# VH-VL binders against q9nrl2r1430to1533, part 75

Target 1, 104 residues: q9nrl2r1430to1533
Amino acid sequence: GGVHELSAFEQLVVELVRHDDSWPFLKLVSKIQVPDYYDIIKKPIALNIIREKVNKCEYKLASEFIDDIELMFSNCFEYNPRNTSEAKAGTRLQAFFHIQAQKL
Below, E stands for the ipSAE of ESMFold2; O stands for the ipSAE of OpenDDE; V2 stands for 0.75 times the mean of E and O plus 0.25 times the DockQ between their complexes.

## First folded at step 3 (VH-VL)

Design q13 (framework fv_nezutatug)
Fold by OpenDDE, second read of step 4:
Structure q13 (fold): chain C 104 residues (1-104), chain A 121 residues (1-121), chain B 107 residues (1-107)
Amino acid sequence: as target 1 above (104 residues)
Amino acid sequence: QVQLQESGPGLVKPSQTLSLTCTVSGGSISSGYSWHWIRQHPGKGLEWIGSIYYSGRTDYNPSLKSLVTISADTSKNQFSLKLSSVTAADTAVYYCARGYYKPRLGAFDIWGQGTTVTVSS
Amino acid sequence: DIQMTQSPSSVSASVGDRVTITCKASQSISSWVAWYQQKPGKAPEPLIYAASSLQSGVPSRFSGSGSGTDFTLTISSLQPEDFATYYCQQANSYPLTFGQGTKLEIK
């Protein structure tokens, strides 16, 4: 629990951020660059937001943390066609996440 | 409001290269949208040719066998289509269109009026 | 490539009629379908995005529904200005593809 889970979440976020396929997920999508993004995605989230939530101890359960990460990927696959660079990166990063999440 | 206008020769000889330009007004092609070429053979349906994104990335219809090149000139707020080795099958009305950044949010919201290109000797 | 098959290819109707046009995808495309209206000598105009989202300025008599492979465009009460050719288009993956069109003619 508690401090151990926080450390585990923090470490996992660090590993996700450092992953080569994290580039679509590091920050919230820019409305300037993607004007239509928020017309589709109603619950935007990114790794920097998740990291902040971890640092603020907002996750009381591992499932809450996992839900946010899965939401992040869900948003990606909802907005991006499957054969885009973003979707491909998301697929690989999600696979990595699923492996690492087993340690939580 | 954003407007698109196609321009180029209306007649092209077989085996030559079809060249068209789409001039965008009322907005920047660097705004984050996608920019597309679509054609319609006489009395037929619509065929997507290819796209260019504000980042410069391009996507092409594989059915055109790599004969297509789409480019953008941000300084002129234009994007262009080149189709090489044309045949009678390339006779069509050619449209340029704006799409949302990614195709999933309804691809084409603004269209040019279209320009007729006839391939004939 | 994903094929989009529209039905019917043509339909005759009268003003005030309820008209339904269907589009079937060769594989699941979630809800990533757009509908367009095209009148003779004019460029297509968007009606609906993401299967059911009505575009700004489009009359409420137009509606879209469906998910997966089967999609429908409905005109609840046909108006004189609605006689045109309609196209569906999938926006799920490249290459982007259109249905063959449905010509809506006056009876």
Scores: ipSAE 0.017, ipTM 0.664, lowest interface PAE 7.2, mean pLDDT 91
Fold by ESMFold2-Fast, scan of step 3:
Structure q13 (fold): chain C 104 residues (1-104), chain A 121 residues (1-121), chain B 107 residues (1-107)
Amino acid sequence: as target 1 above (104 residues)
Amino acid sequence: QVQLQESGPGLVKPSQTLSLTCTVSGGSISSGYSWHWIRQHPGKGLEWIGSIYYSGRTDYNPSLKSLVTISADTSKNQFSLKLSSVTAADTAVYYCARGYYKPRLGAFDIWGQGTTVTVSS
Amino acid sequence: DIQMTQSPSSVSASVGDRVTITCKASQSISSWVAWYQQKPGKAPEPLIYAASSLQSGVPSRFSGSGSGTDFTLTISSLQPEDFATYYCQQANSYPLTFGQGTKLEIK
C-alpha cells in the first residue's frame, strides 16, 4: 500500500531479523546445500516465511504467531547437535524472543 | 568421485603454528557437506578438531578453541587448519574428512590419507 | 563433553567367530552414533551411522544396534580382512567425540 503501518508481529519479526543471532533463521534451509535436513525436519519454517504470513494477515491470534516462531526454534534444536553455532544462536535468539513476546 | 588430500610440513617446532591444507577434488567445498579436521595421537584414539561449512562458518572443539582456526579458499577448492602455540602433545596424524552438514544421519564418509605431524625441536 | 567408552579394549578371535564390541556414552545420545574400521597406516572407514544404518558398500555381516547410552557393533562371521581397530563416534553434541578404540586381533 501507500502508508506503512507495522503490526506488533511485524515489529517483532524485524527485531528478530536484525538480531546478531538470526543468521540460521533468515531463509529456509536449502535442500541442495543441506540434503539431510528434510529427512529430519518435516515442518520447515524461517523468518522470511513468517514475515510473509504477517504481511498477508494470516495470523488471527498471537498464539499462532508464537507457535510458528517456536516451531522455527524447535526445528533448529532438533536438527543441530547441542553446542553447535546454530544451536547456540538459536538459544540466544529464543531467549530474546521470549522477552519481546511478553508485549504480545 | 570426491577425494581429499592433506598437505603441509611434517615437522613443526614447539611454540610455532602448525599449518595444514586439505585439497578437495571431484567436488566443491561450497557443496552442502561439512569439512572437518580430525587427528589421531600416536597409539591413541581420534580427536575431532573442528569443521567449516559452505557458509564459511566454523565449529571448533572447545578444548582447542583459542588455538585453532579453520578457513576455506573456494577459488582453490581447499580448506585449511592452523593450530597455534604447538607442543609435543600436538604430535599426531592429521586427517581431513567430509561429513553431512551436521553429521547425525551420516558418518564421515570420505577421508584424506592422513599426514603425520611431529612437534619436535 | 560426552565421553565414549568402548569394551573390550582388545579382543582375540578366529575367522568365522561372532564378534561383539560395545560402546557406552556418558550421557544419552539418542541414536546418533557411527562406527568406523581402521587398518594400520590407513584412514578410518565408515561402517555404520545412526546406530544401525549400514554404510553403502559395507558387508552385511556388520550390524549396529542400541540407543540412549549403550551401543553395539556386531560382526556375525569374522573374515580375515576384518582384523582392525574399531571406533564408535557420537554426533549428539559438539564437540564430536570418539571411543578409545577396540583392537580386533587374530587368535
Scores: ipSAE 0.292, ipTM 0.795, lowest interface PAE 4.0, mean pLDDT 89

Design q14 (framework fv_nezutatug)
Fold by ESMFold2-Fast, scan of step 3:
Structure q14 (fold): chain C 104 residues (1-104), chain A 121 residues (1-121), chain B 107 residues (1-107)
Amino acid sequence: as target 1 above (104 residues)
Amino acid sequence: QVQLQESGPGLVKPSQTLSLTCTVSGGSISSGYSWHWIRQHPGKGLEWIGSIYYSGRTDYNPSLKSLVTISADTSKNQFSLKLSSVTAADTAVYYCARGYYKPRLGAFDIWGQGTTVTVSS
Amino acid sequence: DIQMTQSPSSVSASVGDRVTITCKASQSISSWVAWYQQKPGKAPEPLIYAASSLQSGVPSRFSGSGSGTDFTLTISSLQPEDFATYYCQQANSWPLTFGQGTKLEIK
């Protein structure tokens, strides 16, 4: 416990942020640059939002944390065609996440 | 109204590099659309070559195996295609086209008139 | 790559006829299909996107349907200006791929 100890969720989010394939996921998609995104994606989320929720202790169960990460990947694959740079980055980062999430 | 116009040489020799430019008027190539090159072989179907996005990101058809480069010049509101080591198989009408912000939702909604390229000695 | 196969390659029809053109994907592409009309010497013009959404300004006699691997373009009452070549295109996977085209000819 305590304020100086990183939770398992905090450690995992840091590893995801540091991954080479995190670039599509670091922050919310710009509504100005991609206005159509928010017509299709009803529950937008990004690593900066998830990290903020971890820091505020909003995840009470590992399943809630995992659901938000999976929502992020689901949004990526719903919006981006297969084999785009975003979809490829998402596929690799999701595989990395699944390995790390086994520790939760 | 947004318009696209292709320009470049109509005749290219085998083994040389084909260079085409698409000039966009009535709208900015930085506006959040995707910008594409598509070709049509004589009497045949359409083949997607590649795209460049408002962000500068590019996607290429793997069948062209590193022979293709697409670039943008935002100051001139143009995007360009370079296809290296051309052969007679590259003889086609070349179109530039605009794609929607959402790659899956959109058709190519605006096309240039097309430019005919013949690869011959 | 996803292959798009159109059927028929050509169809002959009369003004007023109902015409259906079919497009089959080699693997599931959900609803991510667009349809185009091309007249001789001109660039393709979009008709339908997302399998069934009509492009702005396109006459209501054009409609699209289908999901997964099987898609159709229907012209409910053929007009003289509709004689052209029609192409389907998938947007589910890169590279983007087109069907080989269906030529609609006067009977």
Scores: ipSAE 0.012, ipTM 0.659, lowest interface PAE 8.9, mean pLDDT 87

Design q15 (framework fv_nezutatug; at its last look DockQ between E and O 0.57; V2 from the best seeds 0.00; counts 0 for: pae E 10.1 > 2)
Fold by ESMFold2, look of step 5:
Structure q15 (fold): chain C 104 residues (1-104), chain A 121 residues (1-121), chain B 107 residues (1-107)
Amino acid sequence: as target 1 above (104 residues)
Amino acid sequence: QVQLQESGPGLVKPSQTLSLTCTVSGGSISSGYSWHWIRQHPGKGLEWIGSIYYSGRTDYNPSLKSLVTISADTSKNQFSLKLSSVTAADTAVYYCARGYYKPRLGAFDIWGQGTTVTVSS
Amino acid sequence: DIQMTQSPSSVSASVGDRVTITCKASQSISSWVAWYQQKPGKAPEPLIYAASSLQSGVPSRFSGSGSGTDFTLTISSLQPEDFATYYCQQYDSFPLTFGQGTKLEIK
């Protein structure tokens, strides 16, 4: 039944938010702070939005949840140069996510 | 239109700290851009010193051995460079510049006029 | 660090000539190259970003091309105001680095 999956998604999102390298991903990028972001990134997503989608039971398959998390990292690597603090944080958090996602 | 202007001493002595300020007008330092210091040595090319981003993150040229500090003062709409333990090799024209953090958007689209700093006793 | 090597270091040309300046990166940087023009006593001015995109207000006689490691700036018909020093710059990764410059002077 769906309840165990939702609990697993929630547990994983909580662990991602608690990770030290989550700081670039907590909220959507501000258009005021980064004026060109939404000209480049067409499918924006962040941990607070993913967590809301889990809480509202919007993920019907684990693959849908995983796709949103991977989209979040892909956006980071597309917008940010690879040797920046944001891209390095993304690399480390993505590695952590892959380990935790084995539990799904 | 956004303009950048460097200010600071034109002459500093060896071993002292070089301190420069860039004043931003016609726009906000808190905008979604990155703010950079670049220098040009006499008769030579350009060297990137470092930057500060809207998040407060700084990135520095490793060739300067952590002698550099870049900071921002949003209440004055300014960002600043401090370069410690200067030598004659730090004599250069110093520019502040606005850049995009993302590489495909152009590197430095607005430059200050530059300020000449000479390091000599 | 990514080294940017410009060629030539200087070039003499006449008004109306076509001039090409080359910039080579020490490793692939996709298209993340900018070009600048600098006149004596002035700050650099942006010309090109993303290897081939003209900055606003730049005359169409300027063009850029390349991807990966090899990049060019071309001026199709030199004008008197084009005599300056030109720099390439990569923004693929930190530290940001510039080419050593190419001085374009009147023959």
Scores: ipSAE 0.006, ipTM 0.601, lowest interface PAE 10.1, mean pLDDT 87
Fold by ESMFold2-Fast, scan of step 3:
Structure q15 (fold): chain C 104 residues (1-104), chain A 121 residues (1-121), chain B 107 residues (1-107)
Amino acid sequence: as target 1 above (104 residues)
Amino acid sequence: QVQLQESGPGLVKPSQTLSLTCTVSGGSISSGYSWHWIRQHPGKGLEWIGSIYYSGRTDYNPSLKSLVTISADTSKNQFSLKLSSVTAADTAVYYCARGYYKPRLGAFDIWGQGTTVTVSS
Amino acid sequence: DIQMTQSPSSVSASVGDRVTITCKASQSISSWVAWYQQKPGKAPEPLIYAASSLQSGVPSRFSGSGSGTDFTLTISSLQPEDFATYYCQQYDSFPLTFGQGTKLEIK
């Protein structure tokens, strides 16, 4: 148990992780499963990496946090064709993020 | 060298379910590629049916979504197509193909030889 | 769905000729087009991806160009083994869609 107080960034990341459409974004794409991904996506990022940066207090400004989340979505849309399951999940999760980011 | 081979019945009766299997050799279907079904009607062009990814996620052509199921069996290194309620319009050569992830998902770098399916009573 | 329209539907040419086949998308697809060659009774074989990138093992006489809505496949000096049907395919958006094909016949 217990009551947990999280930073605004940590609370938002937790809400993103819990969202049904977070599955493409939870962890970095495996180099073993998708070796070509890292040839295309020059700045890979995922929710687990962003959460680690939040926990280590590496975001100086809210804009830096938002930029990393937007980079994650940008990578998804660059790599995946429109209307794929990944791109649709990204579109819905990004819309959810924009609503929640108003709280920052 | 990765190779794909289609197998299944060449003749299916109207209203039945068409079941085809693609066997992959020389590589794993659990690798970071997408695996696709494409068909070609007699004397016509190519039609994409759907795909399954290494993660198990599927995408289907909206025109066929209610009729199509694609699944994978990683232990046999196979992926399969089920097309329900077939009609004469489903008569085609069916291909399985590997989708190339570089530089973007959806171009095909390896194709099976194709299997002819005729829907007739 | 994105519609892909090829021109011409058929073309007759002689060995040594320069042949161009065009493909037009109903909306902008950036560079996400691939080209395939299909010989009678065989599966399509990849030639070009990302509009202009040559598939490994494909002869250098094949080239692709274009962006947005208009794309071209060029064969710089036609060889006997090049007589086939050619297809373009977009992969900007699902569902994936193909052109109707261009039949390249001996003159």
Scores: ipSAE 0.398, ipTM 0.819, lowest interface PAE 2.8, mean pLDDT 88
Fold by OpenDDE, look of step 5:
Structure q15 (fold): chain C 104 residues (1-104), chain A 121 residues (1-121), chain B 107 residues (1-107)
Amino acid sequence: as target 1 above (104 residues)
Amino acid sequence: QVQLQESGPGLVKPSQTLSLTCTVSGGSISSGYSWHWIRQHPGKGLEWIGSIYYSGRTDYNPSLKSLVTISADTSKNQFSLKLSSVTAADTAVYYCARGYYKPRLGAFDIWGQGTTVTVSS
Amino acid sequence: DIQMTQSPSSVSASVGDRVTITCKASQSISSWVAWYQQKPGKAPEPLIYAASSLQSGVPSRFSGSGSGTDFTLTISSLQPEDFATYYCQQYDSFPLTFGQGTKLEIK
């Protein structure tokens, strides 16, 4: 395809991925490394999944996109104790997201 | 089945560095989970020292952070604890343990038998 | 840090007795509490996680309850092998913290 301007969703995902605190969220949690993760987290999601959904134009409303991002953070806070590196990263990234989401 | 075993000097002089190693058998420390050091002062409760994850990332108890280093040697399937500038307050039984997700990070399901470390001149 | 306060510090009981140990958190920690049993000269062993879930192999006479700040470990009918020290532990927040322990002694 040709070069085109990124949509607001695409751009925001790019910014989230490039953020220093994105490391816990880049891809789905490994079931091998975290054996019970998917027994607890019923709706797993990560930035690569969200990016794919954006690329496939699966989000028709900004609220749908926002809901997936919030789900991603919710999963993190559910599975990780507070003040863990993952939770701290999530807190900072979520704050960044909330600021950027105002532009949607 | 996974087993953990602590090893290291049982006697350390004040102001020196305490060094312990935990050898894991029956499973790889690189395959997942988290790996922790916990100590118990004589006649007292338990204190979490710090953790190292399969990724190599570490977390430390803030009360000890400046003095603690936890590292891993995946080739030997071991992880180690270094505690600098020890005092009598660091005399304790030191345990290594595996962090198991129940259902989230933070619980310990497998422990070593513990090793006693005495700080004395 | 979150403080975990156990009560009592020690308790004397007889075989067959119902024993209750409590743990209070300095702030709400949902259900992220584990209980451990430690016998003299041995490492702690897990009994309960997530406040009320029994670890595999733990006898059903052990049970846990509670949420928020107040948690309870109950032994419905004390057996000879149950005399030990018990610890609660929170994993709601880092740093991970333990209660001071409850020593269960034979009367």
Scores: ipSAE 0.386, ipTM 0.840, lowest interface PAE 1.1, mean pLDDT 93
OpenDDE, second read of step 4: ipSAE 0.277; ipTM 0.812
ESMFold2 (binder alone), look of step 5: mean pLDDT 91; pTM 0.940

Design q16 (framework fv_nezutatug; at its last look DockQ between E and O 0.07; V2 from the best seeds 0.00; counts 0 for: pae E 15.6 > 2, placed apart)
Fold by ESMFold2, look of step 5:
Structure q16 (fold): chain C 104 residues (1-104), chain A 121 residues (1-121), chain B 107 residues (1-107)
Amino acid sequence: as target 1 above (104 residues)
Amino acid sequence: QVQLQESGPGLVKPSQTLSLTCTVSGGSISSGYSWHWIRQHPGKGLEWIGSIYYSGRTDYNPSLKSLVTISADTSKNQFSLKLSSVTAADTAVYYCARGYYKPRLGAFDIWGQGTTVTVSS
Amino acid sequence: DIQMTQSPSSVSASVGDRVTITCKASQSISSYVAWYQQKPGKAPEPLIYAASSLQSGVPSRFSGSGSGTDFTLTISSLQPEDFATYYCQQANSFPLTFGQGTKLEIK
């Protein structure tokens, strides 16, 4: 959308980055540290990339922004077993996101 | 760098349970891959037996469903096959293999060397 | 279950020949086909996935095509190391199923 919609996306991304459970999602997973990650996850994405897309006005619809955020969580749950710290953080951050996304 | 190795008895009597283990090295069985058993009958093609996922989900070939169990032991980095009530028709080379969590994302990309199992009285 | 039918069952060919192997699915499977090469005494090795995507490390003389029910593996210029048995496999739905194989022999 327009400038006001992009401001809402920016504010939501800032809230996600600030959240204590954002740590698995701040940057793309390192191929060096996790060599098999990119064998499993074909559409990698992270908060820094989403923030850059907001800054460059690449989201035309709120649904496009929401889809990238949901892809980020889906990747987490596909790669990480349910009892890992990463998956638990993902569950909590996703719940927070769903509350905040009602503002869009 | 990831390697798979089958182990188990080469000879099993009819009506007994065939038990095989696949040991994974150079990677974790708890990763987001799927882990499969596939067999090849003498002079015949390949048959998918079933799979286990990091989540513990299993999928079995319906032709073997009541006879097959696949399980994982994450502490030993192993997954196992049990096939009950075997007959001579279960004589085959048994392979363990790694696949992606969705079959359509790729082929079985890593295979064990295979182990021959003969069912004979 | 989805049946995968390969043809021919065997092929005799010479080094340098172009070889085509086909695989027919009993129902539409979109493009969800993999191809494997198996040499005697060894496990199968992947060649192609998603009908036409070349597995990493596989020579470019191998190619795949097709969609729906009809699929083809092509070797554009046969090499001595290509004499093996070839299998197609559908990845559309469980149970995962393989073709019966095509044995490629030296003339």
Scores: ipSAE 0.000, ipTM 0.577, lowest interface PAE 15.6, mean pLDDT 87
Fold by ESMFold2-Fast, scan of step 3:
Parts: structure tokens; C-alpha cells; sequence
Structure q16 (fold): chain C 104 residues (1-104), chain A 121 residues (1-121), chain B 107 residues (1-107)
């Protein structure tokens, strides 16, 4: 509960950020550089936003944290065709996340 | 209006590297579009070669393996294709084209006129 | 790779005819299909994107339909300028792949 759950979320986000395949997920997709993204993706999210939510104690349950991470991957696979560099990075990072999330 | 124009040699010898350039006018290659190379073999359909994005990242057709490189020169508003170790099978009309960033919900909306490349000794 | 198979390979038609061209994907691709028209010696021109959305500037006689594996391009009333080769293209998976083409010829 509480502080202990928050510390676990913080550790997991740091591990995701440090992973080689985090590059598509570090920051929100630029509206200027990729204008069609926001026509397709209605609930944009990125690791920097999730980290901010962890730091502000906005996740009350592990399921809420997991849902935001899964939304991030879902957005990646919805926008990017299969076998693109982004989709491949997302697939590997999601598998890594699922292993780490077993600790939650 | 955005326009694309291919340039490069019409004849390449087997085993050499084919080098083609696409010049973009009326728009920036640093925009949120993707920039593609597509070829058409004589009397056959279209084959997607690969793409480059504003970030400089690329996606390539795996069937071309390590033989393909696409690069961009933002100062000249150009992107280029290099195919190494060409054979007669690389004889085709080569097009450059613009797509949406990752073109799931879009078509290639602007194409160059195409340049004919013959691989022959 | 996703294979796109067009049928027929060629079709002969007269001005005013309704023409249908079909494209079949080797696996489900949702609605991520575009259609192109190519005239001899010219680059392809886009007609349809996202299976059913008409590209800007394209005449309303062109329409697209389908989802999953089976897609159709329809020309409701064929005009002289419509005699060309038509290609479908999937965008669900890289590499992007095209159909073999359908040649539309005068009867």
C-alpha cells in the first residue's frame, strides 16, 4: 500500500527509461512534427508523463499505473504499422515491462 | 504545391552501387510526413524499398537486407537512396513519394515522375 | 510479408459501365488499404485511402469498400480517362506491399 507501492512504480519507470528500446516513449509525440498522430491517438501518454504522475502520487492502485503503461504501448501499436522501428521497440519494451510488473 | 523530382544515373553496372536523389520543393523534408522510395520492375507491380522520417530514422524492406541505405540532407531538402551490389533484377523505374508519418490511414499522396534505371554491363 | 492479390488481372469495359476490382490480403489488415491509378509512362496517383476514404480531388464515381481481408474498388460510371492500371496497397505491416495490378482496357 501507499508509499511502498509508489517506490515500486518509481523504480519500474526508471528501468523503462533506461532501456535501449525506450526512445519512442520518452516524451509525447510532437504535434508539429507528427500532426496526424493526434487525429488517431485520443489519449496520448509517455514515460515522462507517467513519471510525473508517480512523483505526484496520482496512482492509488498498481492497476492504474499498469493501465497507463499499457495505454502507452497500445498507442504505439495503434499508430505504427507492425514491424516498424517503433513497433519493434514497443514489442521488446512491453515484454520487459511484463517481466518487471510481476513485482507489483 | 509540394513536388518531388528524382535524379541519378540511368545506367549502372552489375555489382556497383546505385545512387538516386529526390529533391523536394514547396515543402520541408523535416515536416511530419514520411519520405519513401518505391520501384516498379518492367511490366510488374510496385515494390516499397524504404522510408526516412524527420528524425533521420529509417525503415527498410527486409527483402533488400543490408543492401539499402536511405539518407536525408535537410539543408538541400533532399533524400537519397543507395543500393549496393546491384544486379539485373534491380532494373526498374524508381519513384520517390511522400506519405503520412506512418502511413496506416493515408496513401502516398505525392510522387516524383520516376527515373528509369537499367543495370547492364 | 502480407501478400495482396488483385482480381481480375485485366478487365475490358465500355464508357458508362460499372467496374469492380477486388483485392485480397493474405492476413487481416483492418481497413489499412489504399488504391492507386497509373497511366502508361506516369507515376501512380492516389484514389482511396483507409479502404473507403476518397483522396482529395478524386471524382466521386470512385469508391472503396471492405475490411479485414477483402477490399473492393468501384467505378460507378466509367469515363474515357479511367482506362489505366489500378493497384491496391496495404499499410498494416512493414514492408508495405502492393497488389499485382489490374489493367482496365476499352472493350
Amino acid sequence: as target 1 above (104 residues)
Amino acid sequence: QVQLQESGPGLVKPSQTLSLTCTVSGGSISSGYSWHWIRQHPGKGLEWIGSIYYSGRTDYNPSLKSLVTISADTSKNQFSLKLSSVTAADTAVYYCARGYYKPRLGAFDIWGQGTTVTVSS
Amino acid sequence: DIQMTQSPSSVSASVGDRVTITCKASQSISSYVAWYQQKPGKAPEPLIYAASSLQSGVPSRFSGSGSGTDFTLTISSLQPEDFATYYCQQANSFPLTFGQGTKLEIK
Scores: ipSAE 0.501, ipTM 0.858, lowest interface PAE 2.3, mean pLDDT 91
Fold by OpenDDE, second read of step 4:
Structure q16 (fold): chain C 104 residues (1-104), chain A 121 residues (1-121), chain B 107 residues (1-107)
Amino acid sequence: as target 1 above (104 residues)
Amino acid sequence: QVQLQESGPGLVKPSQTLSLTCTVSGGSISSGYSWHWIRQHPGKGLEWIGSIYYSGRTDYNPSLKSLVTISADTSKNQFSLKLSSVTAADTAVYYCARGYYKPRLGAFDIWGQGTTVTVSS
Amino acid sequence: DIQMTQSPSSVSASVGDRVTITCKASQSISSYVAWYQQKPGKAPEPLIYAASSLQSGVPSRFSGSGSGTDFTLTISSLQPEDFATYYCQQANSFPLTFGQGTKLEIK
């Protein structure tokens, strides 16, 4: 591919992925590792999926992009109990996201 | 079917370290479940001690955290409990159990038969 | 820590009776509660997951309900093999905690 300037959405996704607390969110949860995940979470999403949507220009509004990111965190907090590493990471990453999203 | 079996000494002296092992058969501890230690003092209720996940991450009961270590040996398909500086209060039946599938789903679906540990001089 | 308080601590009933056990959480735990049955000298066995989902193999006379802070386990028609101690457990947050138990005895 060619060199291009990243959009605001692209840049934010890159920053989220690079964050130390992104590890629970990088890709969809494995059904093999977590057999019951998809019985609980009906709208699974992850940063790699969001990144793909950004790359395909599927987000026409910032609110659509933000909704997917918030869904990602909502799924995390729905499935993981408080005080888990996943939930703690999600809390910190979400806080970071909320700060960065102000630029959108 | 998956089965769990506790093993270790049934008698421990005060101030020593209690060591138990849970051997899992019929399935891998790396399968994605959570693996827990739970104890029950004689005639009392149940107390969660701690957990280890397929990723190797551990969670401990804060009341015991400074004294508890849980580890896993995937090559043996075992996970272990160490409880240091034991007292009579640590006398209990110790169970290992499998989480279904993570604590958030709120159940331990498979239990070992339990092993009695008595702390006595 | 989240405390789980069961009521009653003990109950006497007869075969065929409807029995209800209550569990109250010290704070909201959504539906993240499980119920267990324990017989003397045996390990606990799971009955209910996520407040209302029966474990595979559990008789349909067992049911669970509730959300937030108040939860119930119901046995619609008590059978001889149901006399045991029952425990609720929250899985909303660490540390995981159990109720003190309800001993169901034969009248």
Scores: ipSAE 0.024, ipTM 0.705, lowest interface PAE 4.9, mean pLDDT 91
ESMFold2 (binder alone), look of step 5: mean pLDDT 92; pTM 0.947
OpenDDE, look of step 5: ipSAE 0.021; ipTM 0.689

Design q17 (framework fv_nezutatug)
Fold by ESMFold2-Fast, scan of step 3:
Structure q17 (fold): chain C 104 residues (1-104), chain A 121 residues (1-121), chain B 107 residues (1-107)
Amino acid sequence: as target 1 above (104 residues)
Amino acid sequence: QVQLQESGPGLVKPSQTLSLTCTVSGGSISSGYSWHWIRQHPGKGLEWIGYIYYSGRTDYNPSLKSLVTISADTSKNQFSLKLSSVTAADTAVYYCARGYYKPRLGAFDIWGQGTTVTVSS
Amino acid sequence: DIQMTQSPSSVSASVGDRVTITCKASQSISSWVAWYQQKPGKAPEPLIYAASSLQSGVPSRFSGSGSGTDFTLTISSLQPEDFATYYCQQANSFPLTFGQGTKLEIK
């Protein structure tokens, strides 16, 4: 992608990070605190990793950026039981993302 | 070995608040587990009440609405249940239990012995 | 809430018998089922988690299977100490819910 596309990705990641429901997604899940996470989740990702990929121009297409964000939400819903605080935060943040992604 | 022990009054009057404490020994409530309250009505099955995660986050059974509060005191290695506005329907054996943070990856592996609570005048 | 229905509600069996207890969820819960044994006057003890994983220290005669909505607990050769009530529990959605229990009475 172009410079305008990268600016859009950066703006969207910043909006996600500042959202009240971003707390489960800011950094990778700790293996020390949740040792079996990586036995269930085979492609871990978090907002700090996505932001680094944006800054290093690693997304060639908007679809690749969107796929990483959706993978992050999919991991949340696969690992966390429905109606947990994490799953509820994920549901609200994903809805916010879908609205903001209309700009891409 | 980790052990859990419930304590609190065995008799509570209708409309009052039930307060129970679970004391944990042989391990820390800050260790990355979830800490649950479960009850069993006389002659009936098990009902999950809610939990507190070691980080202090809580989730409650919606059927108990705003009546439930679970809290933790890490200095005493205890977590507690408060159930407000009790009625005769809250008469049950109350258990505290340790869960793996993600219940999908493990069962409730350690339970207290249970404490009987009767709600009557 | 996800409703868990056990079958049968009670069963009488002889030592050495193979006993099967079924649990049905009102909606798909993947493999996220645990099984517990409760003896009179005692707290429940875990037997199985994630539908088929045996809890540490539990005898190998206990096994679990199933996915989606239908789950089974099997005791391959019933022993006198297996007199108990058995409960299934779903872990796919909050609130966590238990089956009504199956009472196993050894003849």
Scores: ipSAE 0.014, ipTM 0.690, lowest interface PAE 6.8, mean pLDDT 87

